# VHH binders against LysM domain-containing GPI-anchored protein 2 (LYM2), part 24

Target 1, 295 residues: LysM domain-containing GPI-anchored protein 2 (LYM2), of Arabidopsis thaliana (Mouse-ear cress) (o23006)
Amino acid sequence: QMTGNFNCSGSTSTCQSLVGYSSKNATTLRNIQTLFAVKNLRSILGANNLPLNTSRDQRVNPNQVVRVPIHCSCSNGTGVSNRDIEYTIKKDDILSFVATEIFGGLVTYEKISEVNKIPDPNKIEIGQKFWIPLPCSCDKLNGEDVVHYAHVVKLGSSLGEIAAQFGTDNTTLAQLNGIIGDSQLLADKPLDVPLKACSSSVRKDSLDAPLLLSNNSYVFTANNCVKCTCDALKNWTLSCQSSSEIKPSNWQTCPPFSQCDGALLNASCRQPRDCVYAGYSNQTIFTTASPACPD
Short names: E, the ipSAE of ESMFold2; O, the ipSAE of OpenDDE; V2, 0.75 times the mean of E and O plus 0.25 times the DockQ between their complexes.

## First folded at step 7 (VHH; framework vhh_7zox_3)

Design t1 (from s2 with Y102L; at its last look DockQ between E and O 0.93; V2 from the best seeds 0.78)
Fold by ESMFold2, look of step 7:
Structure t1 (fold): chain B 295 residues (1-295), chain A 119 residues (1-119)
Amino acid sequence: as target 1 above (295 residues)
Amino acid sequence: DVQLVESGGGLVQPGGSLRLSCVASGFTFSNYWMGWVRQAPGKGLEWVSDIYSGGSTGYADSVKGRFAISRDNAKNTLYLQMNRLKPEDTAVYYCAKGSDELVSPYDYAGQGTQVTVSS
């Protein structure tokens, strides 16, 4: 059971989404990386604005929240994580323990049973592999892109407290989750929290579209050739720059950014527009003139 | 070098069928989930279908029941069987490689193959 259904019925059917993971026991970033099948630790590091050189063995304290990005797919009006997130049943596991203790309440055992077609959730065997359907959404909020964040509600929280923490408001949060007020918040269950995303000039035909990044995070895109950051202090505008910090993932070498047309940079502004990242193809990193004039 | 080469597109009447193929090279095909994305004229990329290393499949609601994705790991080849085609299926169809990063589900796409559905 979740507080909301994580509705996902808009025109965007896949996206990156975000979950807040915590455990009652101390753990490490390595264990979280493995649990969520994250191929490269830097995806977790960027979501938490941690330095690239952060150790995989860095300790995560009990109840400390780590943001974990996930691939989201929408089907039949709801969003769930991609099927790459699997859990292998170990000695003494039961599905309810897996859902609440291992996955921090981000998913229910009923949902695990449903998507895996498990006849009896009390009869599982060591070595069985189950898809873990984490909740997510790709829907716009009031016509705007947001990062949907699965927040596990702490006992005693209020909608007002959660709204203030994440930069939204009670009405929006309640409506998004289909609830009226605090009495319907389910402690230790996920709530769909819409995080404001930095505005982006990424083209709709780019593989990284829509490029959704919330405040105080970074990501590597364009086969690790571009680093993008989101900072509320920079007017909520995505800042993307070429990077050589990481080996390209599908290219032998990083292609250069395309050149912006100088006339477009100077058009209708007192000073030149910025030439900003606009996405990529399999051979080219695109740029465009920023939509806003500098001062 | 990663390379994805699509084929099998063409012109077909509504209700018809096409089978797309994609030959992959430059990476260990069986280690990656693969997918099809499409671009209609003037539109962005739309996810169509994916298939995971273990064979599990997913479909966009708009194609569910009409399209079938499959893969042959021995031949490094991805397929899309497209049945009961509609004019709104008209697009360039791209074979896409599963991403090493979480920023997007796919991080490399081929040159595409045109599918046109018209009377």
Scores: ipSAE 0.656, ipTM 0.861, lowest interface PAE 1.5, mean pLDDT 89
Fold by OpenDDE, look of step 7:
Structure t1 (fold): chain B 295 residues (1-295), chain A 119 residues (1-119)
Amino acid sequence: as target 1 above (295 residues)
Amino acid sequence: DVQLVESGGGLVQPGGSLRLSCVASGFTFSNYWMGWVRQAPGKGLEWVSDIYSGGSTGYADSVKGRFAISRDNAKNTLYLQMNRLKPEDTAVYYCAKGSDELVSPYDYAGQGTQVTVSS
């Protein structure tokens, strides 16, 4: 594979990643939700910074890109989506069509065949369910947390253009994907694009660690008791607040935030530090002093 | 309320075996993928293994070939067979419930069971 070398070489074995889905035909958020086995629409809404009251029936135009969050698991140096994303073969389906058209080129029929141990990709049957191994990564980039975004390369595009679009550089893209340059950039194939993430104070022992959010996105965490947003304009710092917008999961009621750990009053800051979200456990939402001084 | 209760941990010599169990309640067990995560001293949570509703399994590279995850939906129970244990496997092992949100793979974990591998 010349384009889309989604490697996992680091210590993080699971994380959230993004894929850019584009359909040749008009579709809806509901259809996308179903296709990628997204349980809650708000996950897609958050990834695209759409209001919570956005309709499932909202039209998605042809060639419009929707960012879809996925769970990434790393194994044998490679990242793939969780096995909950499955496709059921329909009448007249061809595996190559499923890969290129239904899933918008995010995966190859060869990879689908491989992971599902399909003896003959040309001999598939209606009703068969196949795992769709979407590309992803949990690697840090130069020691920094990033959200890996699978970008399907458009015909005629260059590394420079893509880099500019997503706020990185062509050298970084080339290295990340194991390609030397534009000559190895393949159209209609996924490219690993690192999106800058907001800084997080989430503890490494939290279930939602690492908490990775790219610019102009939001997520609900801590069993829906906490809403986090990422805005580059806010110094690329994750903003997490208690939320009652969604019914809590796994808990009857949202627990209060714990007392802020650490010294809020630091001699290095003119003002007391903010208390920020630091993750959660079975019954506790953790907080810690912000690493930055408030303005 | 969701409950996950782990058992089966203990002290074992290198090369030994343990079998962990996790009993789940408070949710439809069969509808969720389940997993094991572990936390070693001074380290964060590490993914160990997961099993999906359809029976598909995944393993971290560090445990591949040595550990086997399984589930019994009728008993709402998750298992982890650990063979050829190493000192590096020493950790608190947590049973974890698959998340409905895509922010993290798991949204709830048990209290954990201690596994210590030492000569």
Scores: ipSAE 0.794, ipTM 0.905, lowest interface PAE 0.6, mean pLDDT 93
ESMFold2 (binder alone), look of step 7: mean pLDDT 84; pTM 0.849

Design t2 (from s2 with Y102F; at its last look DockQ between E and O 0.91; V2 from the best seeds 0.00; counts 0 for: pae E 2.4 > 2)
Fold by ESMFold2, look of step 7:
Structure t2 (fold): chain B 295 residues (1-295), chain A 119 residues (1-119)
Amino acid sequence: as target 1 above (295 residues)
Amino acid sequence: DVQLVESGGGLVQPGGSLRLSCVASGFTFSNYWMGWVRQAPGKGLEWVSDIYSGGSTGYADSVKGRFAISRDNAKNTLYLQMNRLKPEDTAVYYCAKGSDEFVSPYDYAGQGTQVTVSS
């Protein structure tokens, strides 16, 4: 079982979500990238605020947590990862071992069995491939966007310690997960932790909408032409800049940012509003005036 | 450059059917999951369906049982069979390429094809 249900029934049905992975054995970023079917290591690097030149062979110590971004899809009131994460059964595997040891407790063997329609979880064969349904959610919290983070609870943890670690409070954490207090926390099982997201001006019709980042992370969007960073010290406002650090993925060259309307920048403020990233189309990188006045 | 060209949209009566096609070029089609997203007038993008390289599929709750996604990797073509269409299915339908980054599930969409369901 897991502590939270990872409810996902709001109006947003797909999103980026986040899981905290650790292993009892030393591993590498390469192995984590492979395990979670991450096409480009920089997605893991950005989620952990690591430099772009970090080696794939960088050691990950036993029990060290690496945040892994996942694609989340909501169906029937529950969020699970998209089907790009699969595991191939090896000699001596049983589903409970795969769930607890290989995937660090992020899933249960019951959920693996359910989504793969496995009639008998004790009768699996070497070479079978199973979709691994990681828990996630795209729901707003009290009307606000958050980054849902699947945190595997350490033995002896309290809600207060987890809340302090992730910048939330005990009551919010308990209510989100449908529990009353520490006695209902399940060690070594995931808990739904709502990470505050930086504010964004991304249009609803952009492929990267809603662009949600938690503190101390970065992402490349708009075909690698835009780097966005979330830093609480910058007033929880997403900072997005054009970037040439990475070759564009679907474009030959990066298009320029559109220009903001000068009248819109000057409306209702003592000083001009900033011109900020607002999403992209297949031909254009959009901008808009920031919603807050600088003064 | 990546290119996705949708076709097959049109005006249909409620209860009717349409089949959308999307021809892809500029990338190795078989390496990517593909999907359909739609935009109703005045609204944002709504995920409709996806299909993975191995053939597994997913559907939004609003279209399950009515829509069927498929792909032909030899022809670099994605399809969406839409049956029992409803007025709320009215939208521009976009063919979308699976993302190389995890910032979003799709990182490129075609020009779209209009589907209008009206009496």
Scores: ipSAE 0.604, ipTM 0.847, lowest interface PAE 1.8, mean pLDDT 89
Fold by OpenDDE, look of step 7:
Structure t2 (fold): chain B 295 residues (1-295), chain A 119 residues (1-119)
Amino acid sequence: as target 1 above (295 residues)
Amino acid sequence: DVQLVESGGGLVQPGGSLRLSCVASGFTFSNYWMGWVRQAPGKGLEWVSDIYSGGSTGYADSVKGRFAISRDNAKNTLYLQMNRLKPEDTAVYYCAKGSDEFVSPYDYAGQGTQVTVSS
């Protein structure tokens, strides 16, 4: 019985997604970063709205949930994490243990075996590297962009409780996961939870499209030249600004923002529209007029 | 500065084949996953295929079984063998570098090479 169904049925084949990781034992952000092959700690920090100066050695308590961003790829109607997340088998490791304990139930040993074509899951060797196919999705929900969050179900929880926690409803959760109700909710299994995303003006031809941010998170984009934040209190609109907090990647210097495309002065607005981030390409950072009228 | 230079595009008939190449410079090629993305007229960027440092590969459903991605780390070169091409494959194809950031799987793309499939 499948607790969560992470489907990809839409046109978007790649996107950002989140997983909720919790360890039974105390750990650190560094360990989590390593486990999920996150290149820069700030990716985890952004997903959890933590300051950039947060230490890698910061303690994470047992059962504390850390949101970990993953790259999602869709294939054959389902979404999985990119193949950059690998686990190296250690002495005395059991594949089921790796799935349930090391990766906090976000994946099954059966799925690991399947994607890695392991003939016998009981015959694994020290030093072997296996791709860990974490669950994710790039589907829109009712035509709206959402960030799919893999939530590991706690024992005794209900769809209603989970829905309330994450600002959705039990019907939506049930439908999204292909389950009828609480009777099919399995503990210690991942559930697809849709998180509302801030609206974005990023162009479809931008490398960072779609730019999906959930509430109370931030990311660096455009080769670290732009910082974007999502705050529900700001009308669920993505706020992107030029940033010098991080050294630019791929560019020697950050290019200036382009002039806004379109008329900033619109008869429909009492005030000029804001110029907002619209993506980037090569050596150009794009801007466009905000779809909303300023207050 | 990072540079990605695509080549190998052109006009081909349906059912034909092309082989794209991408030469990378300005970064340690072998340390990054690489991919191909394409943009068809009037559409956004579409992921086509990727290859990781360990050699693992992924393909979009639209190209699975027809396209093959490969890399030569010694030559800093990425390849895309495209077989059984269809009109729907018409697009500008971009070589893309894996991102160190999480905002997208790729953070840099080349200038692209035009692939046109037409009778």
Scores: ipSAE 0.813, ipTM 0.911, lowest interface PAE 0.6, mean pLDDT 93
ESMFold2 (binder alone), look of step 7: mean pLDDT 84; pTM 0.854
ESMFold2, look of step 9: ipSAE 0.561; ipTM 0.833
ESMFold2 (binder alone), look of step 9: mean pLDDT 82; pTM 0.837
OpenDDE, look of step 9: ipSAE 0.765; ipTM 0.892

Design t3 (from s2 with V103I; at its last look DockQ between E and O 0.92; V2 from the best seeds 0.70)
Fold by OpenDDE, look of step 7:
Structure t3 (fold): chain B 295 residues (1-295), chain A 119 residues (1-119)
Amino acid sequence: as target 1 above (295 residues)
Amino acid sequence: DVQLVESGGGLVQPGGSLRLSCVASGFTFSNYWMGWVRQAPGKGLEWVSDIYSGGSTGYADSVKGRFAISRDNAKNTLYLQMNRLKPEDTAVYYCAKGSDEYISPYDYAGQGTQVTVSS
């Protein structure tokens, strides 16, 4: 029995998601980056709200949880990580060990076998590469955008404790995972935890839509020309700014932000509305008036 | 600069077939996963299919069994074979480059090619 369902029932087929990785042994951010095929370290740094100048060699202690960002794809009612996360079999590897120890229980060897069509999980060979299907979801929760976080359940944990830790409730957590209660909570298995996301004005036709960012995290978007941050203390509103911290990708230079669509001065607001990031396409960065009135 | 140029779109009757092509330049094509996304009138971008460097493929449920994605790394070209087309498949189809960033699976798309399925 799986603790978490990680279902995809909505219309969104691709999105950002997070997994909580914990190693029994000491490791480094570099090792984690490699293991999960994260192209740029800053993706991990952003997910954990670490400074950009954080060393790749930074030690990660045993049992320390690092949030790892993944691309989620939904198919047949289930979400899994993109096929870019692969593991190469090493000498003396056992598939169950790969699942439970190397990937910290985020996946089962059965699932690995299934998606890779491995006839016999006990007959794997050195050098073979297998897709690691990490659990994820793109579903909204009660109509609200959330970032799905795969939390590996610790022995002795309860739904109430986990819910409290991540700012949700035990009923929501149980329903989301298709479990009745603590009796069905399995240790060392992933649980789908919905993290509240900052509100975004990103257009649905933008390449980075939906832009899902959980509290105390940042990301670079629009070919690294825009840095977005999520802070609950700022009314759970996504803050996106032009950035020169990273060299732009795909563009020679960052284009200027477009003029805001619509009137910034609205009779409904005492102060002019802010111009906020609304996504990008080709060589254009879009902006729009903030839906909220400034204080 | 990255360039993606789509072709192969057009008008087709329901049940018909089209083959889209995308020629990539400005980056090492073989090092990236590539995909197709589409935008129907009044809707946002929808993921259609992707193909990874190793050749693995994914499909949205709406096109599974009907569409086939492929790539030719020697030609820097991405393909989408679309069979048994439906009116619901009407959209602008974009070739998209895999992203190096977390926030989205794709960071660049072409100009798009119009696919219209109508009687």
Scores: ipSAE 0.831, ipTM 0.920, lowest interface PAE 0.6, mean pLDDT 93
Fold by ESMFold2, look of step 7:
Structure t3 (fold): chain B 295 residues (1-295), chain A 119 residues (1-119)
Amino acid sequence: as target 1 above (295 residues)
Amino acid sequence: DVQLVESGGGLVQPGGSLRLSCVASGFTFSNYWMGWVRQAPGKGLEWVSDIYSGGSTGYADSVKGRFAISRDNAKNTLYLQMNRLKPEDTAVYYCAKGSDEYISPYDYAGQGTQVTVSS
């Protein structure tokens, strides 16, 4: 059933996830950044493949979907967004309006009430601040990492249309969401959509592991010293390059990439290998030879 | 430059307790959520716990009820109280700063402190 919650019970308990936000009224990227407590606008720009110089005041048309990346945490089999996303109750607000109209149907008022321990949802007061628990998941699909995307279902949609739109299939989508067909597809509720992620060489001990990026998006990682791009037209392989476009966030200067072991690059193998980004620690940017040699 | 300095690790028997500390500098500590991640031998990084600037906390299911995270914003210090320790808690524990980017939850970690739980 479409409960508004996503299953999150696998071995990974934190990750990045993605939500699709839209509003019935015109808005701006700045307003969306504020609503979702996104620290740097470039996180939204990258998730939507927008140029880095896009204005914060760029108009977002009514019903235009903007993808917003979120941090996900899993507990008791359910994934919810980080606790920095909160909403301050204004005059005439009720929780159902906040859930449906302010947050575009991404959450239910029941979930807001539950996580904030609100004993009576009819007894809220102006100025109260509530955590907004967006649905997310870190679970693998068939043993592989995916980017879980919260898609708010439009009235009249079918599973087939949604599957085609996002590059998955009807059976996968139905199974992931615990439904059997279109008759159980509920408008204005979030559907868990598994987006394919680009292949990555990032080490499991990197701070940005597993570095999951879906098609037509980019991110800055390694304290803004590395830009990574995912493009299905480049064989679903994550492309990461050093960057000086953004000042380092935690380092005074960007450390150099480590050199790949010449033995790994020159080893007998069926195909040529390149030295590619493999993650970072607080002292260095790792590299490795890719592609892997066959077993 | 950001700095995170962990301390308080050591060797302890199963069922014992340890308290980890982390002193932070080079950023406005109170504006960031903070966390503990750990690396067991031969494994990747595993999230343990986090604490938000407003004081809300989260825990991995494997440590819930046994570990308690806290922070003192006036002293730029993060703590992890670890009780009823098990051999599977053996790892290097890292203090980690909340990320400015959403591609990962943390964007800086200290050198770590070793915790070994052995009979």
Scores: ipSAE 0.624, ipTM 0.856, lowest interface PAE 1.6, mean pLDDT 88
ESMFold2 (binder alone), look of step 7: mean pLDDT 84; pTM 0.853
ESMFold2, look of step 9: ipSAE 0.571; ipTM 0.829
ESMFold2 (binder alone), look of step 9: mean pLDDT 84; pTM 0.853
OpenDDE, look of step 9: ipSAE 0.672; ipTM 0.850

Design t4 (from s2 with S99K; at its last look DockQ between E and O 0.74; V2 from the best seeds 0.00; counts 0 for: pae O 9.3 > 2)
Fold by ESMFold2, look of step 7:
Structure t4 (fold): chain B 295 residues (1-295), chain A 119 residues (1-119)
Amino acid sequence: as target 1 above (295 residues)
Amino acid sequence: DVQLVESGGGLVQPGGSLRLSCVASGFTFSNYWMGWVRQAPGKGLEWVSDIYSGGSTGYADSVKGRFAISRDNAKNTLYLQMNRLKPEDTAVYYCAKGKDEYVSPYDYAGQGTQVTVSS
């Protein structure tokens, strides 16, 4: 927490990371979409498990947290957030106000100034565009993939409270953030919170690999032809189904799910198997039998 | 139809150079970030490099300083200049189109072009 950067040691990794955005003033999903340069509102809707028909003008109450997915890559030990997230300076803005009030404390003005090489943060002009670097990470936790979530700490919070809220523990949270205990927990600053991800059968050679969703979220993948949902109540297993709710993004029509190998479904396993989504290529949607047969 | 057509692969000796090209059609090229991914035999897809609409670039540490990505929006073309090639760079290289949703970085890839680095 102390550096404002999240550790991201896998230099070749890319992933979805999440930030928890809130504002002291009422706002709308439209304004949040614009603020974070989210190209399709559906990304915010899915991250918050909201219906596809949710209005862009839906009110977001003061201090209400909206999860915003961002693209993250690791470079030289630090997460590098989506470079499309830029802020255009408006009348009466100063960088400290932009960082704390507009971006909800997810970034500091010092970091904005540093990455944009701003000579004098007090002499910014209306219309200037600055990249807003957000904390993110793609690191595994104890060898397992997780969804890293930037949680802005409320005054008076404890590591125990945050750990319970997000399904982790005090020691993990402290170690991940380079702190010892609650006395080093900084209010109004982001904390790296590792969210458990649903398991999936997505192949390593799929364009959507690795497909990592946290509890109570959904995504459209395979050119909008497949909807995947993560639900802890379904044994933390990603549930993916073909979908016609949205027009395909790169295909004219959605290809059918590949048929599972009947021999694999009929194998002498001690548990039932289903044919599940395994990723996609340009021409087809892959499937596989799941769960794997145990040894 | 979205199309990405890679070219420029081939067989080279270690230390050699190749320049890959990818011609795009069926979408507004200038609105999307683009990238190169590669697949060595028996392996999954590995990120190599990307370039955003505004020109910002990123590189995997294994290729940084040796590879250079660029784009020409007027020609709908993505490039990868590969210098000081190593046997470990042997792979099929795919041109990849960025997503509107951030589940993973890419939602379409070309058919690929083979790069083989051997003596």
Scores: ipSAE 0.401, ipTM 0.730, lowest interface PAE 3.3, mean pLDDT 86
Fold by OpenDDE, look of step 7:
Structure t4 (fold): chain B 295 residues (1-295), chain A 119 residues (1-119)
Amino acid sequence: as target 1 above (295 residues)
Amino acid sequence: DVQLVESGGGLVQPGGSLRLSCVASGFTFSNYWMGWVRQAPGKGLEWVSDIYSGGSTGYADSVKGRFAISRDNAKNTLYLQMNRLKPEDTAVYYCAKGKDEYVSPYDYAGQGTQVTVSS
């Protein structure tokens, strides 16, 4: 296993993943949105738990890290972002510069060359569009759902420090990344960091499956009719509510939540279980009884 | 309203071939990447293949070398050529519209078409 290689044990899965982007220069959320081909700003806002009314022109300071959501696909044991993230070569661009500076070290020029079948990385032309294969994974960690976060390692950092920062342990990080220890930790390279995800009752056949959110993030789903939030303080349980904050897509109006499947009252709970979001189809929003008993 | 209508499914013997079609309407087809997903009995949705506006394609390892995705923007149609079919390919196949949001790769799917591979 190569350091910085994000592995996929499942070869047929797609999922949501995160990358940590930092720029050496000041930038804006708009610029980041464009660079990573994020269709809706709210995706970035949600990933960083920023208010929905945050301006696209919001300044991002040098070296400030912004979490950017990406769509991950697994192939041949490796996860990469979808091919919709492209970079157009500009005047005087060097492919290595594009990798290390423009994309903040999240990718190498070698990988860009490989996936785009560039014969000579030094012979690129203005206006050429290249797929940027960002690192990601859809693997569970020890049977649990996690959000994979590509963290660019800072010079002088240790596995222990990184683990502490993101609520994991150095052994887990080392194993996940196929490294023995700090001696193999490379600065300015992406490290696969597993972020704990809130538990979800979303069905496997839902259009938004799997729905994975890390702590202190939110997302709009079900054609913008449902807002889901993840808060560790709420017992790491995904909270999804009907929302009218955004105009619905693909629906004229938001449909009501369906009746919960199963009995809300059972012998195991003192109080009726809550009805929780379970995904959606083209026609309906699904609900199910919460697996947890309310206090 | 967004509509995706799949066709071309059926019963085929192992080693056989099928060609699925998906006709899209209600959105600018050429502006979106499209994909195929499938659901086998008792399993969740599985990614099969995708094709982007620029023509780039991706395949799950399980179908790589056997399946080919293509699109005709003039006809608003997505295709999946399936060769050397195996019993494990048995599933409902869905045409899916790409979504550039964090929640899911796709935001809309068709009704699906049944593919059964059996001797």
Scores: ipSAE 0.008, ipTM 0.284, lowest interface PAE 9.3, mean pLDDT 89
ESMFold2 (binder alone), look of step 7: mean pLDDT 84; pTM 0.855

